# VHH binders against Flagellar brake protein YcgR (ycgR), part 30

Target 1, 263 residues: Flagellar brake protein YcgR (ycgR), of Thauera aminoaromatica (c4kar8)
Amino acid sequence: MAELSTPSPASPAPLDGGRGDELEKFTLRGARQILQLLQDLITHRGLITAHTGGGHSFMTAVLKVDEERGRVVLDPSPDPQANRRALAAPRLTCVTQLDGIRIQFPLVGLGEGQDKGRPALFAPLPAEMLRLQRREFYRLQVPLAHELSCLLKAEDLARKPVEVSARVIDIGAGGVAVVVPTGAAEFVIGGTLPACRLALPDGEPIELDLEVRNLNRQTQRNGTEQLRVGLRFAALPRAADTRIQRYIFKTERALNAKARGGL
Key: E = the ipSAE of ESMFold2; O = the ipSAE of OpenDDE; V2 = 0.75 times the mean of E and O plus 0.25 times the DockQ between their complexes.

## First folded at step 20 (VHH; framework vhh_7n9e_1)

Design w4 (from n1 with S103D; at its last look DockQ between E and O 0.22; V2 from the best seeds 0.00; counts 0 for: pae E 10.9 > 2, placed apart)
Fold by OpenDDE, look of step 20:
Structure w4 (fold): chain B 263 residues (1-263), chain A 125 residues (1-125)
Amino acid sequence: as target 1 above (263 residues)
Amino acid sequence: DVQLVESGGGLVQAGGSLRLSCAASGFTFSTYAMYWGRQAPGKGREWVSGISGSGGSTAYASSVKGRFTISRDNAKNTLYLQMNNLKPEDTALYYCARGESYDDSWDEDYYFDYWGQGTQVTVSS
């Protein structure tokens, strides 16, 4: 019986020296601001990680904002168990990003129903949304058509050295987010992975040290669990930095050109 | 419900040692990385140490490296922090935390999902 640990309303604590009260500066409470931000998420088709507590999460999206009824409509998980957890949770913590800015907001009072004949999740509009503008680096979402991989040197559950090929989901000047199969390796936030290899399309892999910054369990649409790992570049040679920047700019231009109908 | 309860804090002299414990319940303890943090008076909360689910991987803040040792007993659902050669600057409320983050940022420090109430450590000169 996986004990559905209710998310403790405990104030999240920063990893490093940040004043807990600093979050107030980034918290939106205005109704208009909240509505606009939700609408922006819809417009940009922002994927949202919805945390239900107990280390469980699923991918969703805001489908609609119903201002008249004061509610938000979410895409349900293809996993019925994830939806049950969401509905049973006293609070859903939604995390996403828009234009490289982290957005976090709570939803309370989740219900299920139908929107235009399709299954949907419903919740009252959030009372507050956290918009963290502190990100120093732009994050490029890596297109599926142009996959990047990172070979991670880590340890497995038996403490045996293992190399894990991880898919890069986003990349910036300061780091990467990757996904790995659950159980493939063990990670610890604040730990260093030495001599990893980032594969870029333009040449030989870049050898670099990576620092683990975040860990998130995610349930994929097919019901399979994966681990999202945020990794900071611990020491990046100038040549490597240049290559990464070049890749980001080139890819971004290509994506923008495609979006404009040019490709 | 997830619960984390810290113990073992107290008053010690500089150069002394202390062992903290964190009792975990309400989740499968061995499947989560666990962490220690601390908050000194007038300062923000800072990361101190982390340990993977199996205990095979550990990490330490530079300020405590070589002095502190994190460990765990998964059979007892307990996290430990052995603190040696304590200094006045180690005076803080010490927290244990579960190893899941709501933050997807790799360029900033962010939050763990669950924290205990903390245990006070005071190091006198």
Scores: ipSAE 0.431, ipTM 0.811, lowest interface PAE 1.3, mean pLDDT 84
Fold by ESMFold2, look of step 20:
Structure w4 (fold): chain B 263 residues (1-263), chain A 125 residues (1-125)
Amino acid sequence: as target 1 above (263 residues)
Amino acid sequence: DVQLVESGGGLVQAGGSLRLSCAASGFTFSTYAMYWGRQAPGKGREWVSGISGSGGSTAYASSVKGRFTISRDNAKNTLYLQMNNLKPEDTALYYCARGESYDDSWDEDYYFDYWGQGTQVTVSS
């Protein structure tokens, strides 16, 4: 049988542990987030480079997650020596890529056995997974014609509830920036705005919890003062994340086509 | 012109309390959100708490929520941090800050306009 070796940009060497503080914001520790990411790797059949130490590695894949036993099931190597190294290693460092996103996670306590009569490797679920999302830095400048808005549920200066309809000026995978008139509401960095509504051009508004990340006072050309508010999406449902990324992708393609084609 | 001067730090036993003050001058205090941060030995700056210009909205790091209370007196141009049930891990230099912008990381210092030199809090077992 042909050797199943699939080199990929998604399978580089492990990241330097000395960058731990810089990488912390990309590290997932929630049980549900970890399970979902492992399931995504299974669904996309992502090939994983498993590093056993001493410059040795082998290719593998996550075959399934056994939630009842809290275990991940890995494809063993066709090379018996690679399997022996993996079982002897105190730690297996797994590196892969999912849709252009680098994924890295440790497995400890690796054991061997069978899954439905086939040889397999088993380990407890990882306690953490690194998900280095390069696209989280990208912010699409929202065309004015789209009239994207976000209804913020905040408080005014007198601590009374107020709803503010804010124009969205940029949007990315991790959040939005909006503008509001100065004095429309009181914001503090680190504060949470629950149950806000993001209106995309298609479909119903998305209900979101938002966290205030930055505040900038701006003076418009007509002398009007406004406040630019940088907002992070708190944990998004999958459907909401998909809708936002679809909007970004579609709008980016349309803008690029107009810039090139002279339509 | 803008000055922020922290005070009220000191040595305290675990479980004790301290009240920090930040005297502000050189700007219209009531129009700015204000923040407390801290820096433990060998670590970068860590965000602790924030308060809106009116004092009507507050936020806290999870490590201090329920133990620390941020407040302000706009008539005295003073920001406060009441720290109760102090733990040895609260040992740090504490800074107040005024910020016009702040990215998704506290330790990007140039995003805050001004911060003081800090006041030392040391919590003994």
Scores: ipSAE 0.005, ipTM 0.453, lowest interface PAE 10.9, mean pLDDT 78
ESMFold2 (binder alone), look of step 20: mean pLDDT 81; pTM 0.822

Design w5 (from n1 with D104E; at its last look DockQ between E and O 0.29; V2 from the best seeds 0.00; counts 0 for: pae E 3.3 > 2)
Fold by OpenDDE, look of step 20:
Structure w5 (fold): chain B 263 residues (1-263), chain A 125 residues (1-125)
Amino acid sequence: as target 1 above (263 residues)
Amino acid sequence: DVQLVESGGGLVQAGGSLRLSCAASGFTFSTYAMYWGRQAPGKGREWVSGISGSGGSTAYASSVKGRFTISRDNAKNTLYLQMNNLKPEDTALYYCARGESYSESWDEDYYFDYWGQGTQVTVSS
């Protein structure tokens, strides 16, 4: 009887070898700590994105922690298909935020049932929870009215060099998040995109090298798939940094003025 | 069910070579970037290398660049890591991972959704 080795919860791995030790510092494995954090999520009614794999996710919440039975109770999706995917998944990756801190934890052995006469999902308590520190950089959500684009130099599926014009979703002092059509180019986390061009409204595009930090498949409401790519500035000249910061401040002020009814 | 099974680890002398394999199942292998990571004794898990779905794009940690080569055979659903000129500091449990990230920010570390059980690599001085 081959002991089906329960897939070890996917521990995050930092890109930079020096941070591996830091990640362990942010991983909670104590039963009491885990219980407390789950209770905090309940108290704050934190919404959780539960990832089932393959680019699929649904919104849920922790409804209850049953310490006696060693299980967590989750709110099921209103979408029956999402629930079926969740139940079929070998693992859920739950992602949430509490007080600006990202929290991530795996759930395995998901089942369905009822809690107080209402449909619910059940899982054993997570073996570990990751609590990540606050974001180091402020990220400005780029308004649709002031679109930014980034020309990415990448390779297509045939390894042919391609230039992809990507819409910038957010921008900070250290990088950008962009969206590209699925299949437009291939990316790898940890890879470098050389000589890309960030278009700002105040002048000529900024040429810069970008490091791929994350890749997320997203399904739009219309059913179209797009790829969200998180890109860090690998080496930003001082002049470029100044321009980016100026843009961020100017845009933020404009947004705040509009929110106050001034525009 | 998604499965990743690493093999090819062992004991080698410094300067030696190993080739690791990762057999993937339960998903469309060619549509995912794949990665190698490692965990040395008493240290956290670190990223080693990555390869795009088609194999056209590769990335390496600075510590292994020029010594390690990542490759894949999509027809066999297998990921490889050729390790040359091994050093004692390369001693670790080596994992393969599927390339779906749950990170939402470019300033965050990336997280993979699936990891294998790992294969032990030990390099003696």
Scores: ipSAE 0.628, ipTM 0.880, lowest interface PAE 0.7, mean pLDDT 86
Fold by ESMFold2, look of step 20:
Parts: sequence; C-alpha cells; structure tokens
Structure w5 (fold): chain B 263 residues (1-263), chain A 125 residues (1-125)
Amino acid sequence: as target 1 above (263 residues)
Amino acid sequence: DVQLVESGGGLVQAGGSLRLSCAASGFTFSTYAMYWGRQAPGKGREWVSGISGSGGSTAYASSVKGRFTISRDNAKNTLYLQMNNLKPEDTALYYCARGESYSESWDEDYYFDYWGQGTQVTVSS
C-alpha cells in the first residue's frame, strides 16, 4: 500500500529496560545460583551480545568461571575497536538466551589479559543475573511450510457462530498461538472456545477446548489487520497430548539437523 | 488520548449491590474487548471479568460468577459492572482495562495496554 502506516496503539510491554520491579522475581542474587547459571552458559556455548553503550555491541561468550578469584573470562571481539569500547565502558550489559529463556547480567571492571596464551577479557562475577522465564512451557516456532492450522469455533461481530481457520505460529505442551484476520471473530481473554480442531501435518485433526489467554492486534504488510491470539489447552486428552509432543519432538529434530548440517 | 475513568464505587454492607461504570474515550470503543480487574489491600491485581467488543461474549472469574454481570453500552462508550450479593472479600480498588494486552505466548497473562485509576469498593461485614 502507498499510504503512510502508523503503528497500532503501543502496549506497555515489559521491556528489559522498562519496569525493574516487575523483573525482580526473575532476578538471581545468590552466589551459588549465579555460578550455576554461568556454568550452564559455558556448557551450552551460548553466544552473548555485550552492549557497551551508545548503541554499540559485540558478540562474545563466557569461556570459563574462576570461582576462587571470583572472575569470569570472556572471548574478546576480533574487532580491536569493539574491545577498546568494552574496556572503556563503565558497564557491559550482557544479553543471551538459554533454552529459550532470556539471560541478562551486568559486568563492571572489565579488563584484558591472557588465558592460556590467548587474548581474553576478565571481569568480576556479576552481583545479579536476570533469568526471564515468562513461559511455563517450551514453545516451538512452527515452520511456515507445515501450514499448521486450528479451526476455531467462535462468534463474529454480529454475535453469530462462526468457524475461523487460524494459522498456528507456535505450539507447546500447554497451548498454541494463532493469527486470525480482524473482523472474522471476536475473542475475550478468559473466554472458552469448545471443540476447536487442531490440524497437525499427519493424522486427523485433534478436537480440543481452548481458553483465550491474550490478544494482540497487528497490522500486516499489506495494511490489513489481524489478531494474534494466545490459546491455552483446556483439559487436553492424553492421546492429543501424545500427538502434539510427537509433532514437537519430530520438528525440533528436523530443525536441529538442518542447523547442524551447515557445520 | 486513551482515557478510562471508573466511577460508582463506595461503601456498601455485605449482601448489598453496587454498579460500577467506566467511561472510555480516545479510541473506537466498540472494537475492543473490555475488562474489569481489582486489587485488594496487600494483594496483586486480579482479573474479574471481560466482555467482547460487541458484547456477545463474556467471561468471569470463578469467585464472582453468578454475582457480577459485565455489560457495555457502545453508544455511550461505557463499560459497566453490576455487583450483587457483595462480600467483604470483594473489597478492592476496581479498575477497567482495554483488551489489547501484549502477548508473545499463550502461557502468560500480559499487561493490558490501558487501565483506569480505579474506583474504591468497600464492603462492610
């Protein structure tokens, strides 16, 4: 479309720089918990984005933790200017993911040196780490090629029963997120949608009851509006749970194989 | 500017009734699901009830179902909560909210994008 698009009304999303009080329950301050989380990052070889301020960042990793000296060892950037910015910064904000969970921690007092004859960055252990676990369940991002859909039994704007085929964008043990064209149906958080049908790539659709957990209005690239609807499984039958878990496992394996196939 | 202004709170004896209103402005009221929430002293926010944009679908917390009735008048841009058979446990600051909560997943309740300042309801024993 040739029209200037303005975004929908912004929601007060809980950003990492937004409201610290809401993040307190996700903040680790115990020395043992911090050491364990850092060791987990090392074990999973997670890439870390280190923010130096002024919109600058570089990629790094935790190479090891020196518990006796109370220090972490970071991989330096191949860009010498990035390392100089990091060393000059009063604070390095490290951001990464572990098993789909956002991890964030500050480092202060960054210094440079050698680790086993290789350049390295050093800092005292952080006094706190944020482990933002907002999801109760793991969620698989559904590959577009799978064309997973869920037939929703809802009401339209005229309060008449309607069936809407909604594309599934993610799926986990406890629910799905879908997209629905705006105007096709109405939803209310806390509402129940009985006898919906989830269409997995193999087998017949699964009949299940869904509870609406969240709604988000979005504007598509072509200027049309759609709703992103978060739906929790209500009373999921064991057979349906087994099929969903099998789909998730099989798809994860296929996606992981593609990622490793480039190695 | 999105504005939500609650009214109708007050002091009422147990077993009594009260009707809350929420005047909405600054958006197309009829296209949004609307909600009532409450916050009792020393407790977190609790979802109470919701209603679809047309008013055709409603939902209630189990603690209020059968006693509270949510409704809306789209011509007046007003949301209502009729509260009957009030109990001391219903004492709280009641607020209305607009139904554009942020969501990246199905497994968390996210913040609504706008809510009012609230109206106090106090139920005496």
Scores: ipSAE 0.308, ipTM 0.761, lowest interface PAE 3.3, mean pLDDT 80
ESMFold2 (binder alone), look of step 20: mean pLDDT 81; pTM 0.827

Design w6 (from n1 with Y114F; at its last look DockQ between E and O 0.34; V2 from the best seeds 0.00; counts 0 for: pae E 2.7 > 2)
Fold by ESMFold2, look of step 20:
Structure w6 (fold): chain B 263 residues (1-263), chain A 125 residues (1-125)
Amino acid sequence: as target 1 above (263 residues)
Amino acid sequence: DVQLVESGGGLVQAGGSLRLSCAASGFTFSTYAMYWGRQAPGKGREWVSGISGSGGSTAYASSVKGRFTISRDNAKNTLYLQMNNLKPEDTALYYCARGESYSDSWDEDYYFDFWGQGTQVTVSS
């Protein structure tokens, strides 16, 4: 019997620093700040995806910080192969979320041992931690009932033009996030989709150019894959900007009224 | 395991050309967008170019547009970068990358989940 590779669960991949110094402004290097952030992860019982390289990862948690020895203590995987990969890796890239903010930090020099008689993984405190809080604009989560859509003019897998009606899941002053069934169209980060159409409830759809900023593969409950696509607005005329802001304001007001009426 | 191995770098005179290759294994190559990046001495990493899984869509950094051409051969699991009219500022370690974004937000920057060891390109005057 051939050894069957068990794929890692769909989980966030680490951010790589291939974008110049842009991540530096979000990088914590102070010992006090690092210790405080690690303690916050412990207190909130944050689940961490630990990436070992080669597309492999496992779920873990920071169990404690040993300040005396300058070490963190991690929960080992129940899968012995995951632990072996972690111990063999030159670094472990840990990714998690705290209060909706992405946290990422490297661990080097991972070792195994015991903590209070239980198996545990140990590493020196990270020299840096990324706390990526860069949402600078309000984003409305679009109610499902609105069925807000954006018509994307893209290409399918056979390189033929295709129009894809993508559901808008959030919207702000600078762009939208949409969902598209995997395989319905192809995208590349940095690519531009000209002459797309954003359908708002009032008036005719807005024609606009969109730039692909991110792509996220997700599995739906029925097992099919979908692609979440982050799209930045190219230059918007003031009229289009006004309509978008008006939609956001009216929808937020309506949601607040519904919450009060549910008293 | 995912493997990305770059080759084709070397020393060239300004105005010359090179073709870089990236051999991919350990994943279904044709379903992933692929990217080239570079890191010049003393500078941060820079996104250079990207290509969709089928090869139908491409994107380029403004610094290389019109001079570099990204392509792929899905039958050979190989990514290419044809670099023409090379300049001394193109001197860098060039690496290929497999790209996914794990944020569903429109306001986040580009990033990669895998990258190779790189191949050195040096452009002399």
Scores: ipSAE 0.349, ipTM 0.758, lowest interface PAE 2.7, mean pLDDT 81
Fold by OpenDDE, look of step 20:
Structure w6 (fold): chain B 263 residues (1-263), chain A 125 residues (1-125)
Amino acid sequence: as target 1 above (263 residues)
Amino acid sequence: DVQLVESGGGLVQAGGSLRLSCAASGFTFSTYAMYWGRQAPGKGREWVSGISGSGGSTAYASSVKGRFTISRDNAKNTLYLQMNNLKPEDTALYYCARGESYSDSWDEDYYFDFWGQGTQVTVSS
């Protein structure tokens, strides 16, 4: 009876071990994003594996986020020895999954105490959280020298039809990200913008329906607020798809040539 | 501090109706789109409905379209979800969410910058 040695759970690759450039795309550093993700973990009662180093870990959960004090509250281990290790560790590496997405974040400065009369662990809010998202589509950052625009048909605050010319900041086979002035139109995630027009340099604008997938308020360096809108192509004709792919390919080649000193 | 508190959930028979409420505080409610999501047992969180800041634009998941109605009262800082003709498959924990996206991806599920604790809706056969 060969004792099937249960493969030792592979030590989570240190946050530092991934190709630095790819990890940055999935690293959250915004305070709001971090708070939201932690809140999601609370809401979903997500179990977290906390690694203390030396091959030791324990199961925990985020119990609370204390925004006023800038700290996260964790469920202590039922094992006192695990808690002692956690408190002695210079860094706690937390690993979990939410909705099929792997999440990793470090906690530094762990302490023990009580929350509402119950034993708890406390740490400052993480400075960063890694959320490994699978992107299905390559995104080309649109060069400033080759601006693309998308005419959005939307409604204003008074529910009047408005056309907004939006700058395209990135484009892929599945959609575009655009920026619009704040207040120019109202958007809702999951909403459809019908009969929009994407302007490509190679010909007439492409008419298409767009689905709003994300909304992000951004403050520019000059203090001006802009709205970033992620838009999925709801239905893309084959001819339009070919044009978009051609644009992406040509632009990428041009950028690479320039980077190599060719232009 | 931003707070979202859901209420109005409960047990209802198939074909019945419920009205959910979400009380918002700690931010200018009228300037944000608001959303409902839900999580069924053993499933991931799914988007249900959204409404713009002014209430002029609404969106619905295909699974609830024609049965659910999202609305808001900006004077009361409250979001509503009227659920009619409820089905057993509507059984879930229902969350309200604020209208800033967590994700910048076009192809991902909807993530928002703040969620409530949720209210349980159970639809019996």
Scores: ipSAE 0.382, ipTM 0.776, lowest interface PAE 1.1, mean pLDDT 85
ESMFold2 (binder alone), look of step 20: mean pLDDT 81; pTM 0.826

## First folded at step 21 (VHH; framework vhh_7n9e_1)

Design x1 (from n1 with D109K; at its last look DockQ between E and O 0.28; V2 from the best seeds 0.00; counts 0 for: pae E 2.5 > 2)
Fold by OpenDDE, look of step 21:
Structure x1 (fold): chain B 263 residues (1-263), chain A 125 residues (1-125)
Amino acid sequence: as target 1 above (263 residues)
Amino acid sequence: DVQLVESGGGLVQAGGSLRLSCAASGFTFSTYAMYWGRQAPGKGREWVSGISGSGGSTAYASSVKGRFTISRDNAKNTLYLQMNNLKPEDTALYYCARGESYSDSWDEKYYFDYWGQGTQVTVSS
């Protein structure tokens, strides 16, 4: 009777091995972002699988974030051996899920102690956290050659109505990401931009309402600052949806053909 | 260092009003959109309201629209939230946040680069 050795759950591949560029998009390095995510883990009482190496892991949770001391407090394992392994490990790889999103982060310098009279594990705050968001929508990176644009109806710094032509950098069934010059207009997350115009290569611009979902200041390689704006389609006519989908499929096909050496 | 300090929270009866303040320091206040969020017991943090740098553009969660008013005084580096017709479901820790989002997804929760410690609002039925 050959004992089918249950394949040891493959140690999560070190964060280092993935296509570096794609992982960077999902890696949080900002101190405040990390703190926020840790707080969210606390709030949701998310169970964390802590990997100690050698195929060993234990279940834990973030109990507290101590900002003053720059440390995270973890729930120790009920297994003393697991705790010993954790303390001996040069690195703890923590894996969890929050709202269906896989989160991974390393902890280095684990120690044991007490928090409010209870046994606890302590570690310095992680320097980075990986948040692997499953995209609900496919996002096509718009080729620069397409010069896809969106005319945004917004307000300037003087609260005057302004129309800003924004370059579309990605597009999906649910929205677009655009870039605008810094100071061209003011945006607020959760705000609606009415009667905007998305210009597709195949015809007349599509009029649509856009909801601001995110704002990010970006510094270009040349040192110029621009604002990236994530915009959700608030109201999209069916005909417009069809056009957008057609554009995405056509473009994707062309890009894939080019990548295969066919063009 | 960027600092955000909320105040004005307290206990209020249903139908009552509160005005929250957020004192900002350590950055050029007028150049950033500012936001209010809240976290109810046992729930995640949720977005409540936002205001652009100049104050010209505002946004509200559907749950607070018509009852809450966000405003700012850039000369005083202060963000405000006037809360009227408060309901028990408005009970939460309210925090202010600076208007830089990490998320590049249209469907994600809002992650801001800075937030305060929060002020507790309790609405008694």
Scores: ipSAE 0.566, ipTM 0.851, lowest interface PAE 0.7, mean pLDDT 86
Fold by ESMFold2, look of step 21:
Structure x1 (fold): chain B 263 residues (1-263), chain A 125 residues (1-125)
Amino acid sequence: as target 1 above (263 residues)
Amino acid sequence: DVQLVESGGGLVQAGGSLRLSCAASGFTFSTYAMYWGRQAPGKGREWVSGISGSGGSTAYASSVKGRFTISRDNAKNTLYLQMNNLKPEDTALYYCARGESYSDSWDEKYYFDYWGQGTQVTVSS
């Protein structure tokens, strides 16, 4: 059996409490599957971040798949130094999304050339591609009109306790995603926020403990920076679970009725 | 040019201690939560510990809680992991990571955008 090699230092990599072989079930190695996925990226005009190591990356796209030669054709960077780093790298780690699903694949043996008289980068077809679709729960996108919020008990940048009212943007049986103004509080992935309060429209807030699962910095259209925080429910009592499920069901039913002109 | 460079690994006897360091460059260190992870030979990657940008909040895997202490010195752009009462099961390549997730979901595993090459820790019994 082949030993699992470590990921590239500059590449996105999961840190999970388990084993790296958990990604194996999301790894495609069939030639037909790989060709179809690459074609899907071309069709959807997928923009790809290509990581070369040392914290360097450049934006690219798959321009075509050359099945006859067994190669992918990539868009070169307008920055010649980025292209030189890519050509010198032992491996390119390509990361993108397709319909919200993370796609990752290695390219080795990158070469320089032309395609139809235009500069291009070439590599053999990847031997594997990761298609990481592992959401375990349905997630309801919360309508803005509901003004769902979660009161978070966290710490500010000065290490002082702070309560932050965070807007809930999605909710499922196992957690919520919220947004918080940048700088209002600090979070650490793996940390627990005890005694938070989730405000549903149908009664008193639910007290619950939350675990921080992800953090993303975002700039909104109006230039405002915010932090998107993924929070998993910890030790959720059955009564609280029932209220959350009822909210999800009622809201989904109401949204479907509006889409169909009333039920 | 984000760079994370780990040091301080080595061979120790069970029950011993080591202090790992991670020198950071190419970004504003104090504004990012930082993390330690590890990978033992033939096993998957394991999240070990995290610390907020200011250093005020920390989190630990249950397997190391009470034995390991994460800290940072923002003036020196350096992340630390003090490892006490080491066990053979702690043998692994230890690496530091900078934290922003690629996932916007609460039900997916932890993801980080940059991490180092690692430093080897070997604990003999």
Scores: ipSAE 0.387, ipTM 0.795, lowest interface PAE 2.5, mean pLDDT 80
ESMFold2 (binder alone), look of step 21: mean pLDDT 81; pTM 0.825

